# Ledger of designs, part 4: VHH binders against Formyltetrahydrofolate deformylase 1, mitochondrial (PURU1)

Target 1, 298 residues: Formyltetrahydrofolate deformylase 1, mitochondrial (PURU1), of Arabidopsis thaliana (Mouse-ear cress) (q93yq3)
Amino acid sequence: GESLDSSVSPVLIPGVHVFHCQDAVGIVAKLSDCIAAKGGNILGYDVFVPENNNVFYSRSEFIFDPVKWPRSQVDEDFQTIAQRYGALNSVVRVPSIDPKYKIALLLSKQDHCLVEMLHKWQDGKLPVDITCVISNHERASNTHVMRFLERHGIPYHYVSTTKENKREDDILELVKDTDFLVLARYMQILSGNFLKGYGKDVINIHHGLLPSFKGGYPAKQAFDAGVKLIGATSHFVTEELDSGPIIEQMVESVSHRDNLRSFVQKSEDLEKKCLTRAIKSYCELRVLPYGTNKTVVF

## First folded at step 10 (VHH; from t2 with S53E S54R)

Design u4
Fold by ESMFold2, fold request of step 12:
Structure u4 (fold): chain B 298 residues (1-298), chain A 125 residues (1-125)
Amino acid sequence: as target 1 above (298 residues)
Amino acid sequence: DVQLVESGGGLVQPGGSLRLSCAASGFYFSRYGVGWFRQAPGKEREFIGAISERGGSTTYAVSEKGRFTISRDNSKNTLYLQMNSLRPEDTAVYYCAAGLTFGRVPTSDYEMDYWGQGTLVTVSS
């Protein structure tokens, strides 16, 4: 319009769409036409077609005017494309409108992953709502992490556990209204009954490069053994220990020049970065199931 | 399964009228633009006209000005073609087609996702 008649400028907001179907000619054309026909502008587009399967994966980022293309119409338009191609997965998120994912954080004694996630969350770099923090270790109320949780109104639940009673029913009740769980160094093994009862994704951090070195391997023992590589793996939790689909892995070299302190610091830095990146990728719809135990990570 | 089934074809005298129907099933008809094409013996398939998903926009081939009218009834999942003042050169197999074009009227073969089997219209004395 002209300057005298302009009272409101269009607001443009970001959207993300993820698509998974059998591979066919014209999928990208139809998906991009949908966005363009509604006045949206694509800012990023990623496609993966695996060599041995006739499947198609994509993730698009776009901006659009929600007055011109209302949120519910976005759903309808992409759903119709999904029906056209018999899609296995079609998900849209609009971060400025859609509710953030709600998560609970579970940990045991070590809090380096929790602290990193809380800092990223406070800085607006981790787009989640944290409903609670659950631990099988009690923490003094005067610690920095406990003061942080109190200041932000995030409940901390101490759930004392034993080998005979992991109190999983108590944990299930505390987390029933979350979208997924994050194990930020929770050292109790979650049972198959817990996983079935929760029925949603659980994301873990492991101090090692899975599938190698499943289970526990204390940092001091690795240091004393003279390892030359350390790693961290973030993965989905399944009933088989440390065997779920991998989301992110990180590696760092160590040498005889590392003392125990620097070795442990490197290990902890890998774990917190690996977990945080995995959660961010998940929330941004970059992580897609692929095959029986793999992921596509855009 | 997706189906588009044309009906209403047959023999008609020159100057006569005919109403074709296209019944749709197996997909969300109301989300697709739909239209008609025809193919005369020995000729390439040609666009006749199409209508947007909600019926608000209609496009006709220039050559069909005023003689043909398309409409749709989303409650019955049906597309219609009313043909008036028919001529022998209108003899053709008439196809309905549906294309997902998000408010645009689909006018090209490549925009169409689904096609009917066709119905023969013969205009002869």
Scores: ipSAE 0.042, ipTM 0.577, lowest interface PAE 6.4, mean pLDDT 88
Fold by OpenDDE, fold request of step 12:
Structure u4 (fold): chain B 298 residues (1-298), chain A 125 residues (1-125)
Amino acid sequence: as target 1 above (298 residues)
Amino acid sequence: DVQLVESGGGLVQPGGSLRLSCAASGFYFSRYGVGWFRQAPGKEREFIGAISERGGSTTYAVSEKGRFTISRDNSKNTLYLQMNSLRPEDTAVYYCAAGLTFGRVPTSDYEMDYWGQGTLVTVSS
């Protein structure tokens, strides 16, 4: 009886690595060698080396055997390379092993982005753990959204805010264990103190094409201007309103046959998609800061 | 600042012995494969030997096998080259180098990330 040595083909798992440092000769070679030396295989590799700027960005997708290359060693090896090149950023994600990013969603009265996110989340298309939903509006418990949250054990926090009291300390306490925040039409300005206190990334969806249509009524501005394109913008939140580095933008054509209502409706549709894509890109390590006001999106 | 500083070079008689040291600083020495190279006047730089990051593996050039021994002490961030039975043809500037090799023993100058300034060894009667 030939002992079918069931050579259990090692289950290779996917990993992603992003790297940012000062440009130097041999970086790609070193990063690739690291993966290869550990028995991994690169499936995708993208680099960004801008002209007249001595910086290097990369994102790699690879597969590897976690038995041959334990998760902790993966971090250690890439960290060693990071130290070699004085990297500003070096992050590895192994989706099958690493915990999903924990996020909190902040919103006001409008819930179209929330609803879309929850649907995508349920379908496994949004790889996040939603820790809570925070809103400055109360919602009836019998709504579809509230029932959904209850069924999935996602708490809804009503936080009453006023112009005088934005209750930022309370919000900070609620979100302290998250990896990043998502503003899904929160329509409140977060203070510099809050942002500093939180100390992590905040992603916002703006219902207009930045930087041209800032403020609370971008659809009206666009309509009045007679534009032929409208858009939505997902960006990092900074102390300056609607001015953070842009992550994602989506656009749609409009015409003279459109009215303000149709502008708003089209905008909402864009917002849903734009925000979801931005979050996904972020979780997949596709988004890196570039300078003070830009992003590299692989 | 990353530094590799060779020491122990000098004048020695044919048949004599010499021990070179390379002191490393400014980087995680224990994570690097390290090795020795030499360059004689008018010749190309040549590989002598190397040792893996944990010291478990060594490799030597065929011509130097048996006469030269490479060792390392990670607690002291130091690489050593013991040279025995020295010959006039061993006269050269000796360089230590370090490279990220992820457990492998480096065998090429291309794999090296850091280099010392070198120490002169002269074998002459």
Scores: ipSAE 0.813, ipTM 0.926, lowest interface PAE 0.6, mean pLDDT 94
Fold by ESMFold2, fold request of step 12:
Formats: C-alpha cells, sequence, structure tokens
Structure u4 (fold): chain B 298 residues (1-298), chain A 125 residues (1-125)
C-alpha cells in the first residue's frame, strides 16, 4: 500500500495476551499500562489467582493500530514484562496477522464430530487450518464427507490398524507439521510412545461426564440405567486413559420420553458441540494448564 | 540481581551544586524510564524529575523551577541529577528509580519497578 499520515483513520486489529507467572503486586497495572502506552484499548481482561499457589494467570483482549505498534514490537514489549516477572508463560496472538493453528483430525467410524468441525471451519467459525484427516476406517469417495474433503483439498489418510499394530509411526509422520491433534471420536488408545513422539497437545472428546463413566460406550449403558442427565467431556490426552485435564463439559437432561434413538442423538449433539467449543477456546488462548491436572478456562 | 546505587551525596553549602549518579545493573537499563525522588525527614517522598528510556523526553516537578537537570548515559547504565543553587529545603534522601513505561516518562512512584537505597544530601552552613 500507500503511505499513511496522521490524518488517516487507523485500522484497529484485535490482539490477545496470556500471562502466567508467580503472583506479585502490580502485574495487571504493568500489563494494562503496556497496552495503553502503545495506544491500544483493552476490551476484556480476565485474572485468576488461586489460593495457596502464589501464581497469577491473565488473559487480555485488546485492539490496536499495527502501524503504531508493529507486531514485532508487541512481542518485544510483552517479552520485557515477562522477564520482569520471571513469567512461566507469555503468549501474544494477533489473529488477523498470525498464522492459524494447524491441526489434524483423527477419527474411527462415527463422523458426527468431524462433520460439525468441517462445517464450522468452512463457515469461518473455527479458526484453524486442517492439514489432514486420519482414520482407521476407509470411506467411499462418493460420501458427503469425502466429497467435502476433496473439494477443499484436505487429505484423507486411511490407516488400516490391527490390535497388534496401531500404525502410530505412520500417524506421527502424517501429523509432524501440526500444532495440535484433535481426536474426533478416534477409538484407538494412543500409546505413551506416541504421545512422547508427538510432543504437543492432543485434545479428545469423551462421551460422558469424566471422571465418571471412564472408558467406552456410556450411551447404551446410561440409557439402560435410566439416567436423567447425559454429558460429554473434552480433555487433553495423557498416558492415563480419560484422565487428562478437562477443557469443556456439557450436559443435557433426558427422561423416560427418550427412546434409544433420541437418547443417542442428544449424546452425539453434546459431543460435537463440546469438542468444537473446546477447540475454539484452545485456539483463542482461553485454556491454560493449572496445577497438576486442571485448567483455567477463560 | 537488580541494583540501583546512588552516589555523590553529602554536605554542601547553600547556593552550591552537587551532581548525583545512579549506577544500574541487573536489568536492561535502556528499556526503562528513570528518575529521581527525594524524601525529607517526616515528609512524604516527592517526585523531582524523570527522563524517558531513550532520553528524548524529560519531566520535572514544577517546584524545581529549572535548578535541576536530569540526564542519562545508556552506555554506562547511569542516571544523573545535576542540582544547582541548592537551598536548605533541598536537604533530603535522594532516590533513583526505574520504571518500565514503554516510551512515556515515569512520573509517579507507582510506575517504578526498581528503587535505589538513597543518598543523603544536606544543605547547611
Amino acid sequence: as target 1 above (298 residues)
Amino acid sequence: DVQLVESGGGLVQPGGSLRLSCAASGFYFSRYGVGWFRQAPGKEREFIGAISERGGSTTYAVSEKGRFTISRDNSKNTLYLQMNSLRPEDTAVYYCAAGLTFGRVPTSDYEMDYWGQGTLVTVSS
């Protein structure tokens, strides 16, 4: 473009900053002063200081003029504050400038979560780049999902697995260039060796309210037991099955008026909404590790 | 760790001059605005003046009426206060302070991240 002067109306863009350090007097004042001194305007600010842990977490949303406060200077200014407080984490994202997170989606037979995520992605409501979809189930090329993937240039990788060989080295190679993985109903257990080799976050959807109903298939079990609430849990994957830090949980009431079909449909609706919301929260820097197995979700 | 060490204080006659120095270490001095405060016995600490991180802007307390000059040398990590025409009411402990203010001149003690231990200036015959 053209040269700009002070008479031109500024184009303001959003920024997000997440900060995690040991608690100290004046952190919010310093962080907010940084933004204000550079001409930025804070639109939202969340803080959490847990009792007895002496730690500080914050997430700010602001708008700023990238001509007056260039992207690299934003990094330098927040890096100086991070040094001042010995921060454990300080991350800036500027969605209109920064590249989107790259993800791969893993699934088995059921595709309700994948379909929802693809539609939200197409509508611009899921801020990711989908590098590929991986499944241990082959799908015919004329299905809606396969046509969608082909139309958008998203590779589908069929990885035929057995109980003896889950093909984890093949999967690792396929996902090496991603920022995190999404298990959209991937029914194979990822080994500790896979998790170590991947070395980045893996986000799962579980069809129940963890820690209750660990393991598989709670819909039929819950229906037969006559439960009045059903749920879904999205969480980080760790080596211990269904025990990683929880990101999002959703619930819905059910009753005797639900047959098995409507019960399952409600459960599937919860799963797809829960996973999608968890992924969006993660990409917006709202999910922070807390304690040994918990999260702060701003 | 971070240190701000004032020097150059002492006894001076009314009408005299002193130059205070503040040596900084343990932080990126050139990214901080720096300034001087003073505190007379039994009184609240008061702002004297400060200078921006690159030295392009200075702000002085209105009460100083041009007698004091602040300068900095980022290559030596040092802040200076030149005091002229000293009066007995200038007797105080003088403090160097540094504040991360992102290009603004820091003018209040709430903006300061680091403080020196102080140096005593006594103006008396």
Scores: ipSAE 0.078, ipTM 0.580, lowest interface PAE 6.4, mean pLDDT 88
Fold by OpenDDE, look of step 11:
Structure u4 (fold): chain B 298 residues (1-298), chain A 125 residues (1-125)
Amino acid sequence: as target 1 above (298 residues)
Amino acid sequence: DVQLVESGGGLVQPGGSLRLSCAASGFYFSRYGVGWFRQAPGKEREFIGAISERGGSTTYAVSEKGRFTISRDNSKNTLYLQMNSLRPEDTAVYYCAAGLTFGRVPTSDYEMDYWGQGTLVTVSS
């Protein structure tokens, strides 16, 4: 009886690691050696070392055997390296094993971004767990969006807000178990206290090309200005309105043949795509803070 | 602050024995491979031996095999070098080093991240 040595080919799984520290000799070597020593294979490696700044950024994609390199050890090994170099950031994601990021979506009356996100989410193109949708507008239960949310067990929270009462404490309670927030045309300014209280990243979509065209009517501003390019901007939310570090921007050409309606429509299309891409990039560890007001996007 | 402090060096007669210690602090010692090097006057630094982070594997330079023994105590953050049958040619400054080797035994100075200041061993009659 020929012992079929069922050499079960080890199933290799993908991992991603991002690293940020002060620049030093040998960082890439150490990070690579860590993966290699554990039987892993690097599929992609990107490094950013700016001139005149003593900082090091990297993002690596690799495959590895989870039997040979258990998930907990992966963290430990990279953490050891992080400690060695005094890293400001060291994060590993193993998409097949790690839980998806939990997010809450905040929006106002407009739902084009929400609808797009839900479609992408359903199609598996948005790797997040949507914990809830929060809006300062009530929606009828018989709408397509509401039915979708109900079907998928995603609660919709109507939170009536006024200028005097933004109900931020209530919102904080609703989002306490999320990993980051997404503002999909929420059109409300979050206070510094809220941001501090939440303590995690908040991603916003602005329906204009920042740092220009701030505020609530960027399409009109663009139209009145006679611009030939309009855009959407996804950025991290800070205390200062529309001023956080930019994650993603998309642009489209416009002409004198366009009217305000077409500007708005084009803007909405850009917003949907821009926000989705920003979220995906964030989840894939492609976005890192750079300085006080910039990002590295791998 | 990361520190490796060698001790136990001194004058010994040929044929004698000496035990060196290296006390580590300021880093996660148990996650590092650690080893011993030496440098004689006018010579290049040479590898003596090393031990993996878990203490499961050791390696020695061919010239020192059988005379020197390396061990570690992670609970004490200490590396040891037992030297027997010492010879005049063993006279050198002995250095302990630590390197992130991810379970492997470090075998080169390039792999080492931290170094001690050294302790002098003199073998003379």
Scores: ipSAE 0.747, ipTM 0.896, lowest interface PAE 0.7, mean pLDDT 94

Design u4
Fold by ESMFold2, look of step 10:
Structure u4 (fold): chain B 298 residues (1-298), chain A 125 residues (1-125)
Amino acid sequence: as target 1 above (298 residues)
Amino acid sequence: DVQLVESGGGLVQPGGSLRLSCAASGFYFSRYGVGWFRQAPGKEREFIGAISERGGSTTYAVSEKGRFTISRDNSKNTLYLQMNSLRPEDTAVYYCAAGLTFGRVPTSDYEMDYWGQGTLVTVSS
């Protein structure tokens, strides 16, 4: 609600700060002092100091009055701390003020991840702006998903591809104004040249528990093999197939009671949830690169 | 290369005055609260006083009220301590220190990020 003073004042709003630097005594004290000195209140604070590294990672969630601590001063204050510790990374987001991340969604024929993401986005549970959907498969304009996209003003771009021409320059132009890309079952391999040209993060969903299930491992083959555990992996894309840093993994037990239909449904449900959670975690600044090919996920 | 370098120490007679300076380099001096501490032989280091980053607020130890004045000149990256009515009990090594306290006046050792090496002040007849 409204403040008790004689004017309408801003309600306290959430902020998030992530910090990565060489480990030192007193970092948490300085970060927390900064927030407290400006009248902010910390709601959550996560720290990770790896055993064999001299590095420090943290993520804080706080509530503050943006009139008392203006957005630009939040940046300046954390920048001074970053300079004090020679920080490798220091990022602030204030979701109610800062624009949402802009994303494009790439897919091929299978749309279960796209449909789930659109549903969660419509429900306000996915904190992004979707600039477009791109596919190497044409879809009829009167299908349910195409009507949804049209109704919400989200362009759908059909980009026909061949083995010899993935049309990556066309895709680069379509996504130039995005903050990151989401591969929601896009079955074409993005080249190193595409990744360099895009220059920003690309997040994928894989239908298995990487690194053990790289490449194509269709649900029927897993079903016929009699596995008792299925999974999904969401990870950053690098030049090496299915080998980028993992953001999120989900697993579920299966048994002899699962027929092919229920097995496939469980697998698809894992993929939808895993990708959605990975995107949400990324947008909330919970995902930080760590080591050679690892992540910290707060 | 962060440095705080005190100067202006020396021998002075009781009742005299001294002005200490602390030259700062290698960091954004104007973003730090700064202050003075001293340590007499065989004693614990004690807080003398400090001044906020922009100079708008000062805090002094109760024991030093009225004799010492702290000031800063951010254009010269310099902190000053004017000491008047000096007594033999003021004999100590005087340290300047800088602490990032976000508008508050730093008043304790644990708030300080950077320390000088000290300058000796000797008060004797």
Scores: ipSAE 0.036, ipTM 0.563, lowest interface PAE 7.0, mean pLDDT 88
Fold by ESMFold2, look of step 12:
Structure u4 (fold): chain B 298 residues (1-298), chain A 125 residues (1-125)
Amino acid sequence: as target 1 above (298 residues)
Amino acid sequence: DVQLVESGGGLVQPGGSLRLSCAASGFYFSRYGVGWFRQAPGKEREFIGAISERGGSTTYAVSEKGRFTISRDNSKNTLYLQMNSLRPEDTAVYYCAAGLTFGRVPTSDYEMDYWGQGTLVTVSS
């Protein structure tokens, strides 16, 4: 008989599966067998079993034929495995079928992180839908970034704030239909009430290597202190300032050959790269919280 | 709290018939391939046969000679083994097992996720 597959080129699409359960014999074998039995092919497989803990984390990347293994059947098959092992977390994403994560970007005066994220997003390298940009600083409509936002239909919301009124209820309404928030140099501290009201993840960029340099340790102070290393940290926001689980950190050497301008430029370059990578990792299901304040980043 | 409970074993004369059943609970039975193994005294456990999760495919051990029939009823979460023309060589503990194999018929004990405690079948005289 004639194979239909030889007459029609199948469209293979990527899938990602993340699994978290108590450790047991045979988990990887069962997960990989599921994919293989449906004709899928694993392109990458990462496993982590924390020392002194009986838990198992994994992330698989695979390609498959969605005609042979329909999207709903993918869910059902992995859900059955999740039941078998009493899984604490089992998530499938199929980027070409599933809706992209919707995000809002919050910033204050400095826009280097916003600009980088918009460029990566435009180039197809940041897999999100940007619902809006919110800032406590007004921007002129004829600037490049504002023209970019208008051209792509991304609203910019100016929310004038004071220390006595952060207008968090207004911000909550603006971000109601998002999957997570990104603080791209938003210099107001979000209250515990805001975090509870939003109820979803908030990802921040900090100008330093946490837990060192908590708070407002500006680049000029580090420059004047003669540091030889600078860094940036992207982390989840919690009620405790700059103490949430870290997603990504980046480091760069500085020397006596840096003046203040080049030092600040290097710091800003680290921040934009660090935040962008953290967001990409999050959207690709590479970031798994574990313990009380740690992450696995595959 | 997963259970596979075999029943229907006992003493049978040569040439007789028995129907074994295996009642399943605590898991999504209809998503598992299920099958029967047996272990005779002094022998290794051997595969008898198995049936796919939807019941559309069966596989029997090569040594099976058409005497055994496997069926399942997903509405009752039950697997059956009909054994006919029993011989003294069929004396063994019979085990029910379930394996998550995603449409394939499970044929090896390493594919099985859950096992029953077994029921003794004795064929004598």
Scores: ipSAE 0.074, ipTM 0.600, lowest interface PAE 6.8, mean pLDDT 88

